# Designs tried in a protein design chat: VHH binders against Aminopyrimidine aminohydrolase (tenA). Part 10

Target 1, 224 residues: Aminopyrimidine aminohydrolase (tenA), of Halalkalibacterium halodurans (q9k9g8)
Amino acid sequence: MSFAASLYEKAQPIWEAGYNHPFVQGIGDGSLEKSKFQFFMKQDYLYLIDYARLFALGTLKGNDLQTMSTFSKLLHATLNVEMDLHRAYAKRLGISAEELEAIEPAATTLAYTSYMLNVAQRGSLLDLIAAVLPCTWSYYEIGVKLKGIPGASDHPFYGEWIKLYASDEFKELADWLIQMLDEEAKGLSSKEKAKLETIFLTTSRLENEFWDMAYNERMWNYNG
Below, E stands for the ipSAE of ESMFold2; O stands for the ipSAE of OpenDDE; V2 stands for 0.75 times the mean of E and O plus 0.25 times the DockQ between their complexes.

## First folded at step 4 (VHH)

Design z38 (from z01 with T101G P110Y; framework vhh_7z1x_3; at its last look DockQ between E and O 0.05; V2 from the best seeds 0.00; counts 0 for: pae E 11.3 > 2, placed apart)
Fold by ESMFold2, look of step 5:
Structure z38 (fold): chain B 224 residues (1-224), chain A 124 residues (1-124)
Amino acid sequence: as target 1 above (224 residues)
Amino acid sequence: QVQLVETGGGLVQPGGSLRLSCTASGFTFSSYSMNWVRQAPGKGLEWLSGISSSGSTISYADSVKGRFTISRDNAKNTLYLQMNSLQPDDTAVYFCARDFGYRGWYSETYFDYWGQGTQVTVSS
């Protein structure tokens, strides 16, 4: 059993809860209220900015030129292509570019991105991979499962979301991160592996908090 | 079915200009980054230019920078390539290509749908 496979198995209760969350199920059956998806898209915009920073850190921490080059291309694609696509999609949902630039992070968004950035800055390349992999891998799993729901891929707003994360291209990103995790984990002590497991499970739980935040349109419990 | 159809190719004398069009159907054109790629006789594929879904970000290969201009009209589901100062080594089949994925591993060399191509021949 590879190290990534062991993490996958340990994360299953968390990832199954995410798949069964009303937000995710509502994307699949088309019942999700548009306002909740709009809230999600706004917070996801902020998430993408810090996600790009993780790829910058991956470039810095890469252990060979090919790894550094791959992270550099991911950084470029995120900043200059994916965020443009996100803005266009947000516009179709009625969210202006001005609104996107004015968004404040919800407490959950801040916790998630700050955790990943802290882990990635303080730690190794492998700590960074462990932090980011659950988002990528579980999104692929969700995309594939939702694509199996009749009519889901044809929904005018949610269908493209489903098809993106079920795509072979997205699977390739997840697979690359998995391969890096398994290769770099060879020879690590049980203590070092337990640290990576904690990171992996923590971002898996934060992803579920992100679904819940979006479903409840929750910014902060207390405005100071 | 997703379709990309290139038009506007043909025979042109050296120094001339052509404007290529790529009409898209079967998907939401305005949600995708688009690219132009060419293949000269006996050569591999050469990426030429890319444009983001909104048109706000544009990139060019060094070989065509300053001579070619990419643009898009999302209301008409159409991608364009204005080609000026054409030379014999611009002779190729020109393809319109859609970038993969909204949120995935993006690469300017990985495209999920391609047109059939349009021939551009530059000769006397």
Scores: ipSAE 0.000, ipTM 0.207, lowest interface PAE 11.3, mean pLDDT 87
Fold by OpenDDE, look of step 5:
Structure z38 (fold): chain B 224 residues (1-224), chain A 124 residues (1-124)
Amino acid sequence: as target 1 above (224 residues)
Amino acid sequence: QVQLVETGGGLVQPGGSLRLSCTASGFTFSSYSMNWVRQAPGKGLEWLSGISSSGSTISYADSVKGRFTISRDNAKNTLYLQMNSLQPDDTAVYFCARDFGYRGWYSETYFDYWGQGTQVTVSS
């Protein structure tokens, strides 16, 4: 069993909970309230900004030119393509560009992205990969599963979201990260692997918190 | 290490056909989008066609659309390019190139690995 496979197995209870979350299920059956998805899209915009920063760190942490170049490509794609797509999608949902630029991060968003940036900055390339992989990997699986639901991918609001995450292009990103993790994990000590596992499971849990945040449209638990 | 090896090139008359193959090794072939590109003498690289990891998404340049067909066999780690109705201006070295997929990436032509290329010459 590869290292990534072992992490996948350990994360299954978390990922299953995420898939079964009312937010995700609501996307699948079309019952999710539009306002909740709008909340998600706004916070996800902030998420993507820091996500791009992680790719920049990937370039910095890369041990060879090919790795550096790949992360550079991802950085460029995120900033110059993905962000535009996100804004266009948001506009279709009634969220203006001005609204996106004015949005403040929820506590969960802040915790999630700050955690990833922190472990990536302080740690190795593998720490960075372990941190981002749950999002990429689990979203693809969710996309594929939801796409399998009759009519789900044809939904006027949610269908495109499902198609995007179920796409081959998105799968390829997940697979590349998995491959990188597996190759570089060879020869690591048990202690080092345990650290990566902790990071992987932590961001997996934070992903579930993100779903719950969106479903409850929760900025902060305390507004005092 | 990543390796791509093109075969199937050769000399053909105008209107003829060729089938190129690209054998991949050193990586999980089924996890990557693949592309065909060419370089004619004195010209820059030209993207011709791309195919997603599963084969579900295919794209062609206008210059070869309707004449060339891209396909892949993931079980054999092989990429194919069926070229029909070949013309003299199709003369070039043809390369297979690996591409890492992401949203909107097909609009960009960034590749990280290339084969050595195979010569295709179309002449009467």
Scores: ipSAE 0.023, ipTM 0.449, lowest interface PAE 4.1, mean pLDDT 91
Fold by ESMFold2-Fast, scan of step 4:
Structure z38 (fold): chain B 224 residues (1-224), chain A 124 residues (1-124)
Amino acid sequence: as target 1 above (224 residues)
Amino acid sequence: QVQLVETGGGLVQPGGSLRLSCTASGFTFSSYSMNWVRQAPGKGLEWLSGISSSGSTISYADSVKGRFTISRDNAKNTLYLQMNSLQPDDTAVYFCARDFGYRGWYSETYFDYWGQGTQVTVSS
C-alpha cells in the first residue's frame, strides 16, 4: 500500500466522526442553523489567511523550481481567487465586509493554524504536506458524500459549499498533495513516517474540533 | 518524464474543421485538468478551453465558445479539441497544457507542462 493510503486508513475513525458531526450532517440535510454556518465562514476566513502562509512556506521549502512554482500558484490563488470567492459568499450570507475585517480568531482556529504553521516552519516540505493534506482530502470526500444527498446541492446557502468541495478541481489538489507525499516519502525510515503520521492525525483531529467549534459558536473553551 | 504531444494540425480552408489530439505520458492523466492554449504570429498566449480531471467541468474563452469542443479520454491518456467553423484569425500554434484547477481558476502563467505545439493555418 502507498504511504498516503496507510495514513488514510489510520485516519478513518477520525474522519468518520467528522462525517457524522451535526454541523456536517446539517449542511447535507439543509437543517444547519444559518448562524452556525456564518460563524464557520468567519473563522474559515481567518483560517484561509494562514492557509496562504502555508503555501508561501511550501514555495520556500520546495526542492525544485516546478514544486516552488506550484506552491506559488496555490498562494496566489488562495489570496486572490479563494479570498474573493469567500467574501462574495459571506456577503450572500449577510456578513458585511466590516464584519469580516473585525473577526477575532477562536481558540480552536488559533490552535489549528498555529499547529500547521509550527510544523511547516520547523519541519520539511513533507511535514507541511502531512499537515495540510487531511483537510483537503477529507473535505473532498465530505463534499462528494453530501452531493449524493438528493436536493443538497440546491440549498441556497449550503449548495455552493457542497459543489465547491465535491469539484474535480478540489480533488486535483488533493491528488497532487497525495502524489507529492508518496513520491517524497520513498526511502523514509519508520521513525520519520511515524512523525508524518502524528502530524496527519493531529490536523485530522483539529478539523473535528473546528466543526465542533462552529456548531457551538464557541470562541474560547473557558470565558474568563 | 512528463510528455505532452499534439497532433492533428495542418492547413484548412475558412469554414473547415480540424480535430487536435494531445497524448500524455509520464503522469497520472486522470488526476489533472488539461487546457488548450494558442499563440498567433506576433501575439501572446491565449487560453481557449479547459477540462477538469473527470471531464465534468468545461470552460471556454468567448472567442471559441460554440465553435470548439474540448473532450478527454482518460483510458487513452488523450485530450481532444474539435475545431469547427475555422476562421483566418484562428491561425496559430496550438498547445496542450497540464494544470490542476483551483476553484475554476486557470492561468497559463502557472501551467507546469506544455506540449511542443501543432500549427493550424486557416487560409485559402
Scores: ipSAE 0.582, ipTM 0.808, lowest interface PAE 1.6, mean pLDDT 91
ESMFold2 (binder alone), look of step 5: mean pLDDT 84; pTM 0.851

Design z42 (from z01 with R103K P110Y; framework vhh_7z1x_3)
Fold by ESMFold2-Fast, scan of step 4:
Structure z42 (fold): chain B 224 residues (1-224), chain A 124 residues (1-124)
Amino acid sequence: as target 1 above (224 residues)
Amino acid sequence: QVQLVETGGGLVQPGGSLRLSCTASGFTFSSYSMNWVRQAPGKGLEWLSGISSSGSTISYADSVKGRFTISRDNAKNTLYLQMNSLQPDDTAVYFCARDFTYKGWYSETYFDYWGQGTQVTVSS
């Protein structure tokens, strides 16, 4: 079994819990309240800014020119294509440009992106890949499963989200990261692999916290 | 080691048909979008067609739309271009090119690997 395949198997209980979360199931059956999805989109906008920073770090940490070039392309796509699509989608959901500019990060959003940036900044390219891959891979899996639900892809708000994450383009990103992880991990000790596993499972769990935050529209757990 | 090898070029009369093949090795073919690009003598590169990793998303340049058909066989690591109703202006060297992302999603297309090309000549 490849290293990525072993991580995939260990993550299944976590990813299955995420798929079964009321937020995700509500996207699939169309029952998710619009306000919860709007909250998600606002927090996801902030997430994407830090996600772009992760690709900038990938460009810097790349072991060869091809890897650097690929992360540079992903950085450009996130800032100039993905952000434009996200803003357009948010507008159609009733989120004004003023609201997007005024978004404050929730505690969960800060925990998630700060963890990934800390891991990526302090660590190796492999640490960065282990941190970002769970989101990319699990969203593709969720997208494909939801697309299989009759009528889900035709929903006025959620259909486009489902189609995006079920797309070949998104699968290609996941596959590229999987391939890099497997090739670069071949020379690692069991202790080094265990560290990557911890990172992979941690961001998998943070994604479940992200779903839960959005479903409950939670900014902070305690108002001080 | 990434390799792309085009075959199927040759001389054909106007109105004729050719099928080009591109055999890939050294990478997971089913994980990448693929493209066909051509270059006529003394001219720049012209993108013709693109196909996503599973084949679900396909696009064509206006110059070849309705005449050319792109397809792929992931089990054989092979990309195809079926060319019908060939015209003298289709005379060019045809290249297959690997793309990380499909044009219009996530990133602009910047091909990272190219084949050596196969010559297509349309003449009577």
Scores: ipSAE 0.045, ipTM 0.523, lowest interface PAE 5.9, mean pLDDT 88

Design z46 (from z01 with Y106F S107E E108D; framework vhh_7z1x_3)
Fold by ESMFold2-Fast, scan of step 4:
Structure z46 (fold): chain B 224 residues (1-224), chain A 124 residues (1-124)
Amino acid sequence: as target 1 above (224 residues)
Amino acid sequence: QVQLVETGGGLVQPGGSLRLSCTASGFTFSSYSMNWVRQAPGKGLEWLSGISSSGSTISYADSVKGRFTISRDNAKNTLYLQMNSLQPDDTAVYFCARDFTYRGWFEDTPFDYWGQGTQVTVSS
């Protein structure tokens, strides 16, 4: 089995819990309250900014010019294409430009992006890939599964989200990261592979926390 | 080792047709977007068409839209360009090119790998 395939198997209980979360199921059956999705989109906007920083770190940590070039292109796409699409989508959902500028990060958003940035900044290229791959791979799988639900892709608010994550573009990104992980992980010790597994499972769990945060519109877990 | 090999070029008369093939090896073909690019004598590179990894998203340059059709066979690791209604100004070396990014075909983004090219000459 490839290393990425072994991580995929270990992540399945976590990713299945995510797919079965009321937020994700509510996208699929169209029952998710608009306010919860708007909360998600606002927090996801902040997430994407840090996601772009991860691709900048990938550019810096690339061990050859081709890897550097690929991460540079992903950085460009995130900042100049993905962010523009996200802003347009948010506007159609009734989120004003003023609201996007004033977004405060929820505790879960801060924990998730800070964890990824800490892992990527302090660690290797492989640590970075292990941190980012779970969200890209699981979102593609969720998109494909939801697209298979009759009528889901036709929903006025959620249909475009489903089509976006089920797209070839997201499949290609996931596949490239999987290939890079498998190639770069050759020759690693069991101890080194265990570290990458911990990172992969941790961001998988943080993604489930992100769904739960959005569903409950939760900023902080405790205010005393 | 990544390798892209174009075949199917040749001499054709105006109004004729040709089908170009690009055979890929050394990488997982089904995970990459593919493109066709040409270079006419004494001119720069011109992007012609792009196709996503599964073939669901396709785009064309205005100069070839309606005349050329891009397709792929992931089981055979092969990219195709069906060229119809060929004109003398279609004379060029035709290259297939791979892109690592899931986005960027429409941004004049440099491609990662090129083949050696195949010559197409349209002349009476």
Scores: ipSAE 0.013, ipTM 0.469, lowest interface PAE 7.1, mean pLDDT 87

Design z50 (from z01 with T109Y P110Y; framework vhh_7z1x_3; at its last look DockQ between E and O 0.03; V2 from the best seeds 0.00; counts 0 for: pae E 11.9 > 2, grease 24.6 > 24.2, placed apart)
Fold by ESMFold2, look of step 5:
Structure z50 (fold): chain B 224 residues (1-224), chain A 124 residues (1-124)
Amino acid sequence: as target 1 above (224 residues)
Amino acid sequence: QVQLVETGGGLVQPGGSLRLSCTASGFTFSSYSMNWVRQAPGKGLEWLSGISSSGSTISYADSVKGRFTISRDNAKNTLYLQMNSLQPDDTAVYFCARDFTYRGWYSEYYFDYWGQGTQVTVSS
């Protein structure tokens, strides 16, 4: 069994909980209240900014020119393609550009992005890959599962989201990260693999907290 | 060397149909998203439709949605555009374009190779 396959299997209880979360199920069956998806899209805008920073760090930490080039292309695609599409989609949902630029991070958003950036900045390229891979891989898995629900891909608000994350191109990103993880892990000790597993499972759990945050439209549990 | 060759253009009466083909060579066609773009006489470029590498994600401009259908045959390295209910305003040169991005996102800013185009003329 490859290292990535072992992580996939260990993460299944966490990813299944995410798939079964009322937010994700509501995307699939069309029942999710528009305000909850709007909240999600606002926080996801902030998430994408830090997601792009992870690809900048990947460019810096890359072990060869091809790897550096691939991360550079991912950085460009995130900042200049994905974020433009996100802004256009947000506008169709009634979220203005001014609203997007004024967003403050929720506690969960801040914790998730800060954890990933801390792991990536302090650690190796492999630590960065372990941190970012769960959101990429699990979004593909969710997209494929939701696309299988009759009518889901045609929903006026949620169908576009489902199609984007079920795409072959998004799978290719996940596959590339998986290949790098497996190649770089070949000589690692059990202790080193356990550290990467902890990172992988932690961002998997933070993804579920992100679904829950969006469903409850929660900025902070307590106002300090 | 990357090459894209469009065929299937011609003269058609209003309300008629045409099927455009774009044959690709010099690259792994099944690894790339592909697009159709047109340029009407004296006008700028208008993006019409895009299709992901497997065909799983398809997008249309509002101006052609419901009338045009994009498809691909990866075994034949060919992209297609079925154009129905053609009107005089559809008169243009139609181009096949390769997407630079490995994601399911479509953007005219990332088209790195274009065909020479095929003329479509709609008139009675």
Scores: ipSAE 0.000, ipTM 0.221, lowest interface PAE 11.9, mean pLDDT 87
Fold by OpenDDE, look of step 5:
Structure z50 (fold): chain B 224 residues (1-224), chain A 124 residues (1-124)
Amino acid sequence: as target 1 above (224 residues)
Amino acid sequence: QVQLVETGGGLVQPGGSLRLSCTASGFTFSSYSMNWVRQAPGKGLEWLSGISSSGSTISYADSVKGRFTISRDNAKNTLYLQMNSLQPDDTAVYFCARDFTYRGWYSEYYFDYWGQGTQVTVSS
């Protein structure tokens, strides 16, 4: 069993809880309130910004020019293509560009992205990969599962989202990260692997927190 | 400057074997993951197999797993595809393709250079 496969198995209880979350299920059956999805899209916009920063760190942490170049390409694609697509999608949902630029991060968003950036900055490239992989991998699986629901991908609001994450392109990114993780993990100690596992499971849990945040449209638990 | 040249294609009987080669030039071959892709008449491109720069990571499409073997000789700047138990539906133009990544994406969407292709025909 590969290291990534091991992590996948250990994360299944978390990922299953995420898939079964009312937010995700609501996307699948179309019952999710639009306002909740709008909340998600707004916070995801902020998420993507820090996501791009992680790719920049990937370039920095890369040990060879090809790895650096790949992360650079991902960085460029995120900043110059994905963000525009996100804005366009948000606009179709009634969220203006001005509104997106004015969005403040929710506590969960802040915690999630800050955690990833922190472990990536302090750690190795593998730490970064372990942190990012759950969102990429689990979203693809969610996308594929939801796409399998009749009519789900044709939903006027949620269909595009489902198609995006179920796409081959998204799978390819996950596969690339998995491959990198597996290849480099062969030479790691048990202690190092344990650290990566902790990171992987932590961001997996944070994904669930993100779903719950969106479902409850929760900025902060206390607004004192 | 980057060049990939496939050779080894031809006509074979069902159940036969064929070994394809791809000679690379114009870049540091050992720094790139490489792939084999094919295109059958009237069909789209199909990824078959990928191999990491060092050869330590190998992947196969389900359609060729157990029958095809990818390998590389970095000293010779050459990629290989050993094809066994060939079937008529393996008839296609076979391409080698360079991954733009150090690690393999194994998708046509992330290949930046292709060879001219070599024709493989499996027929009785």
Scores: ipSAE 0.007, ipTM 0.282, lowest interface PAE 9.9, mean pLDDT 90
Fold by ESMFold2-Fast, scan of step 4:
Structure z50 (fold): chain B 224 residues (1-224), chain A 124 residues (1-124)
Amino acid sequence: as target 1 above (224 residues)
Amino acid sequence: QVQLVETGGGLVQPGGSLRLSCTASGFTFSSYSMNWVRQAPGKGLEWLSGISSSGSTISYADSVKGRFTISRDNAKNTLYLQMNSLQPDDTAVYFCARDFTYRGWYSEYYFDYWGQGTQVTVSS
């Protein structure tokens, strides 16, 4: 089995819990309250800013010019294309430009992005890939599963989100990160692989916390 | 290791048709978007068409929309361009190029691998 396949297998209980979360299920059956999805979109906007920083770090940590170039393209696309599309989608969902400008990060959002940035900045390219891959890979799988639900893709608020994550765009990004993880992990010790596994499972769990945060519209758990 | 080989070019009369093929090797073909680009004599590169990894997203340049059809066969690691209603100004070297689609479809032709090209000549 490839290293990425072994991580996938170990992550399945976590990703299954995420798929079965009421937030995700509510997207699929159309029952999710609009306010919870709007909360998600606002926090996700902040998440994308730090996600762009991860691609900048990937550019710095790339072991060859091709890898550096690819992360640089992803950085450019995230900042100059994806952010514009996210703002347009938010407007269609009733989120004003004023609201997006005034977003305050929730504790869970800070924990998630700070963990990824800390791991990526202080670690290797493999540490960065292990940190970001769970989000990319699991969202593609969720998108494909939800797209298979009759009528889900036609929902006025959630259909566009489902189609986006079920797209070849996310599949190709996940596949590329998987390929890099498997190639770069060749020759690693069991101890080194265990560290990457910890990173991979940690961000998988933080994603479940992100769903739970959005479902409960939670900013801070104490002294909010 | 990564290799793209174009075939199917040749001489054709105006109004005729040609089918170009691009055979890929040395990478997982089904994980990448593919593109067709051409270069006419004395001109710069012109992007013609792109197709996502599964074939679900397809785009065409206005100059070829309705005349050319891009397709792929992931089981055969092959990209195709069906060219119909060919005109003298379609005369060019045609290249296939590998990319990926994560908002990364660039007009600046930042493709990571290119084929050698195949010549298409449209004349009476």
Scores: ipSAE 0.411, ipTM 0.730, lowest interface PAE 2.3, mean pLDDT 89
ESMFold2 (binder alone), look of step 5: mean pLDDT 84; pTM 0.844

Design z51 (framework vhh_7z1x_3)
Fold by ESMFold2-Fast, scan of step 4:
Parts: C-alpha cells; sequence; structure tokens
Structure z51 (fold): chain B 224 residues (1-224), chain A 123 residues (1-123)
C-alpha cells in the first residue's frame, strides 16, 4: 500500500465523523440554516488568507523549480482568483464587504491555521503537504458524495459549493498532493512517517472542529 | 515515473484519416485532464484539443473543430485523437500532454509530455 493510502485508511473514522456532522449533512439535504453557512464563510475567508501563506511556504520549501513554480501559481490563484470568487459568493449569501473586513477569528480558526503554519514553517515540504492534504482530499470526497444527492447541486446557496469541491479540477489538486507525498516519502524511516501521520490526523481532527464551530456559530468554546 | 507514449502516426494522403493513441503510465490517468498539441516544422506549439478527467468537458481549437475528435478510455489509460479530412497543413509532430488544474479557476501549462508521433500529410 502507498503511504498516502495508509494515511487515508487511518483518517477514515475522523473523515466519516466529519461527513456525518449536521453541518455537512445540512448542506447535502439543503436544511442547513443560512446563518450557520454565513458564519462558516466568514471564518473560511480568514482561513484562506493563511492557506495562501502555506502555498508561499511551499514555494520557499520546494526542492526543484517545477515544484516552486506550481506552489507560486497556487499562491497567485488563491490570493487573486479564489479570494475574489469567495467574496462574490459571500455577497450572494448576504455578507457585505464591510462584514468581511471586520471578521475576527474564532478560537478554532486560530488553532487550525496556527497549527498548519507552525508545522509548515518549522518543518519540511512533506510536513506542509501532510498538514494541508486532509482538507483538500476530504473536501473532494465530501463534494462527490453530496453531489450524488438528488437536487443538492441545484440548491441556490449550497449547490455551487458542492459542485466546486466535486470538480475534476479539485480532484486533480488532491491527486497531485497525494502523488508528491508518496514519491517524497519513499526512503523515510518509520519514525519520520509516524510524524507525518500525526500531522495528517491532527488537521483531520481540526477540520471536524471547524464544522462544529460553524454549526454552533461559536467564537470561543468557553467564556464566549 | 510518469510516461506518455504516442502511437498511430505515419504518412497519409490529403483527405485521409488517422487515429492517434497516447498510453499513460506512472500516474492515476483518470484523475488528470489530457490534451493534444502539435508542432509543425519550423513553427511553435499549437494546442488542438483538451478533455477533462471524466470526459465530460471537451474543447477544440478552431483549426481542427469538426475534423478531429478527442476521446479517452480511463480503464485502458489511453487518450485518442481521431483525425479526419487531413490537410497538408496538418503535417506535424503530435504530442499528448497532461494538465494540472486548481479548483476550476486556474490551469497550469502542461506538466508532462510524450515524445511525440510524426504525422505527414502528402501524396
Amino acid sequence: as target 1 above (224 residues)
Amino acid sequence: QVQLVETGGGLVQPGGSLRLSCTASGFTFSSYSMNWVRQAPGKGLEWLSGISSSGSTISYADSVKGRFTISRDNAKNTLYLQMNSLQPDDTAVYFCARDFTYRGWYSEPFDYWGQGTQVTVSS
């Protein structure tokens, strides 16, 4: 079995819990309250800013020019294309530009992005890939599963989100990261692989916390 | 390792037909968009056609639209180009190329190419 396939198997209980979370299920059946999705989109906007920083670090940590170029292009796409699309989508959901500029991060958002940035900044390119891959891979699987629900892709607010993550293009990104992880992980010791597994499972769990945060519209888990 | 191998090239008369195949190995073929590109003697690269990983989205350059048909068989890891009504100006080396796309709004120029197969259209 490939290394990525072994990580995938170990992550299944966590990703299954995420897919079954009321937030994700509510996107699929259209029952999710708009306010909860608006909360998600606001926190996701802050997440995307730090996500772009991860691609900048990937550019720095790339061991060859092609890898550096690819991460540079992903950084450009995130900052100049995906952020614009995110703002347009937020506007259609009733979130003003002023509201997006005034967003403060929830505790879960801070924990998630700070963990990924710390791992990526201090570690190797492989540590960065292990940190970011769970979000990319699990969102694709969620998108495909939700797209299979009759009528889900036609929802006025949630349909475009489902189609985005179920897309061939998003699958290609996930597959590229998987292939890079498998190729670069060849020759690593069991101890080094265990470290990557810990990173992979930690961000998988933080993604579940992100769903739960959005569903409860909670800035802080204790003392508001 | 990623490999793309084109076959099916050769000499054909004007008005004739030819079918090119590209066999992929070393990656999950069904996960990548694929393209056909050609280079005529003394000219630059010309993109001809693209097909998404599932086959649901297909595009053609105006120069070949209506004459060429792109298709894929994911079970066989093979990309095809059916070329009809061939003209002398179609003489070129034909390459298959793998594409990388991010979230549907960004596409990286082709990351892997085959070695090419020569197509010559003349009497």
Scores: ipSAE 0.000, ipTM 0.208, lowest interface PAE 14.2, mean pLDDT 86

Design z52 (framework vhh_7z1x_3)
Fold by ESMFold2-Fast, scan of step 4:
Structure z52 (fold): chain B 224 residues (1-224), chain A 123 residues (1-123)
Amino acid sequence: as target 1 above (224 residues)
Amino acid sequence: QVQLVETGGGLVQPGGSLRLSCTASGFTFSSYSMNWVRQAPGKGLEWLSGISSSGSTISYADSVKGRFTISRDNAKNTLYLQMNSLQPDDTAVYFCARDFTYRGWYSDAFDIWGQGTQVTVSS
């Protein structure tokens, strides 16, 4: 009956398709080729830069000091903690610092981050939350499901990824965004809720495109 | 209003026990990891213990491990610290603090603090 719960139910077919994607399943059973995960990590590095910009926009759009402070902390953590850890993880994968800085975005990465930034820049705080929440919430759901596969979290490389997204700490971020969505969405018209639903489902679908891009190591669909 | 309120401090004799409580209001307590931090007279802040949102992950500083027990009751929006075998050097103001987590990484960045409760261990 909550708005976020309604969005969750509507997103299930999309998130289930994501969980069942060969990329995600390959993380769970340990069979994913290293080259595909390297591609993912490179594109994810670019994604994180724009993700940080979303938190900067959240800081600007927050309607009270606590909300502004929280988004500011998320921005700081993304730029100064997550980026450092991502670089360390990439190095273990054999990706150099020079490679990370020279990465060009794939078409899917551009579509995904440009959509989120356009929605967040032009819209309300609720539009921003609807755009960013699917990634956070679905990754937690995926992490928990994969952790339940015998031996998955013990994989010498993919085990860390599974444990990260299955963590209580990651759940707390998802829960905070869910709470804000439900509180701020009270009193919205059906038309306004439909707009937020469209944003939520669109980034859910873009996440599936992101898995597919990484699995196929695809930059552009047409090069002529 | 978002707030944390500590209670349970006081004067206790060496070897004694105290239980601190921290009541949370104005936010969804069950969605945040919580911590206990203390500050002894003339010293800096010392992190003591942390507990995840569900209570499944718990950690302690070496100085209190085996003597202090952190716990939480999400139904009551309350965090606890059971302190046993208290020593004079446990004398400090004790704060509960809400942790802000980012994508599963413990950042040590506490975003909401209580006002603190004084614990004095002396004969």
Scores: ipSAE 0.000, ipTM 0.258, lowest interface PAE 12.2, mean pLDDT 86

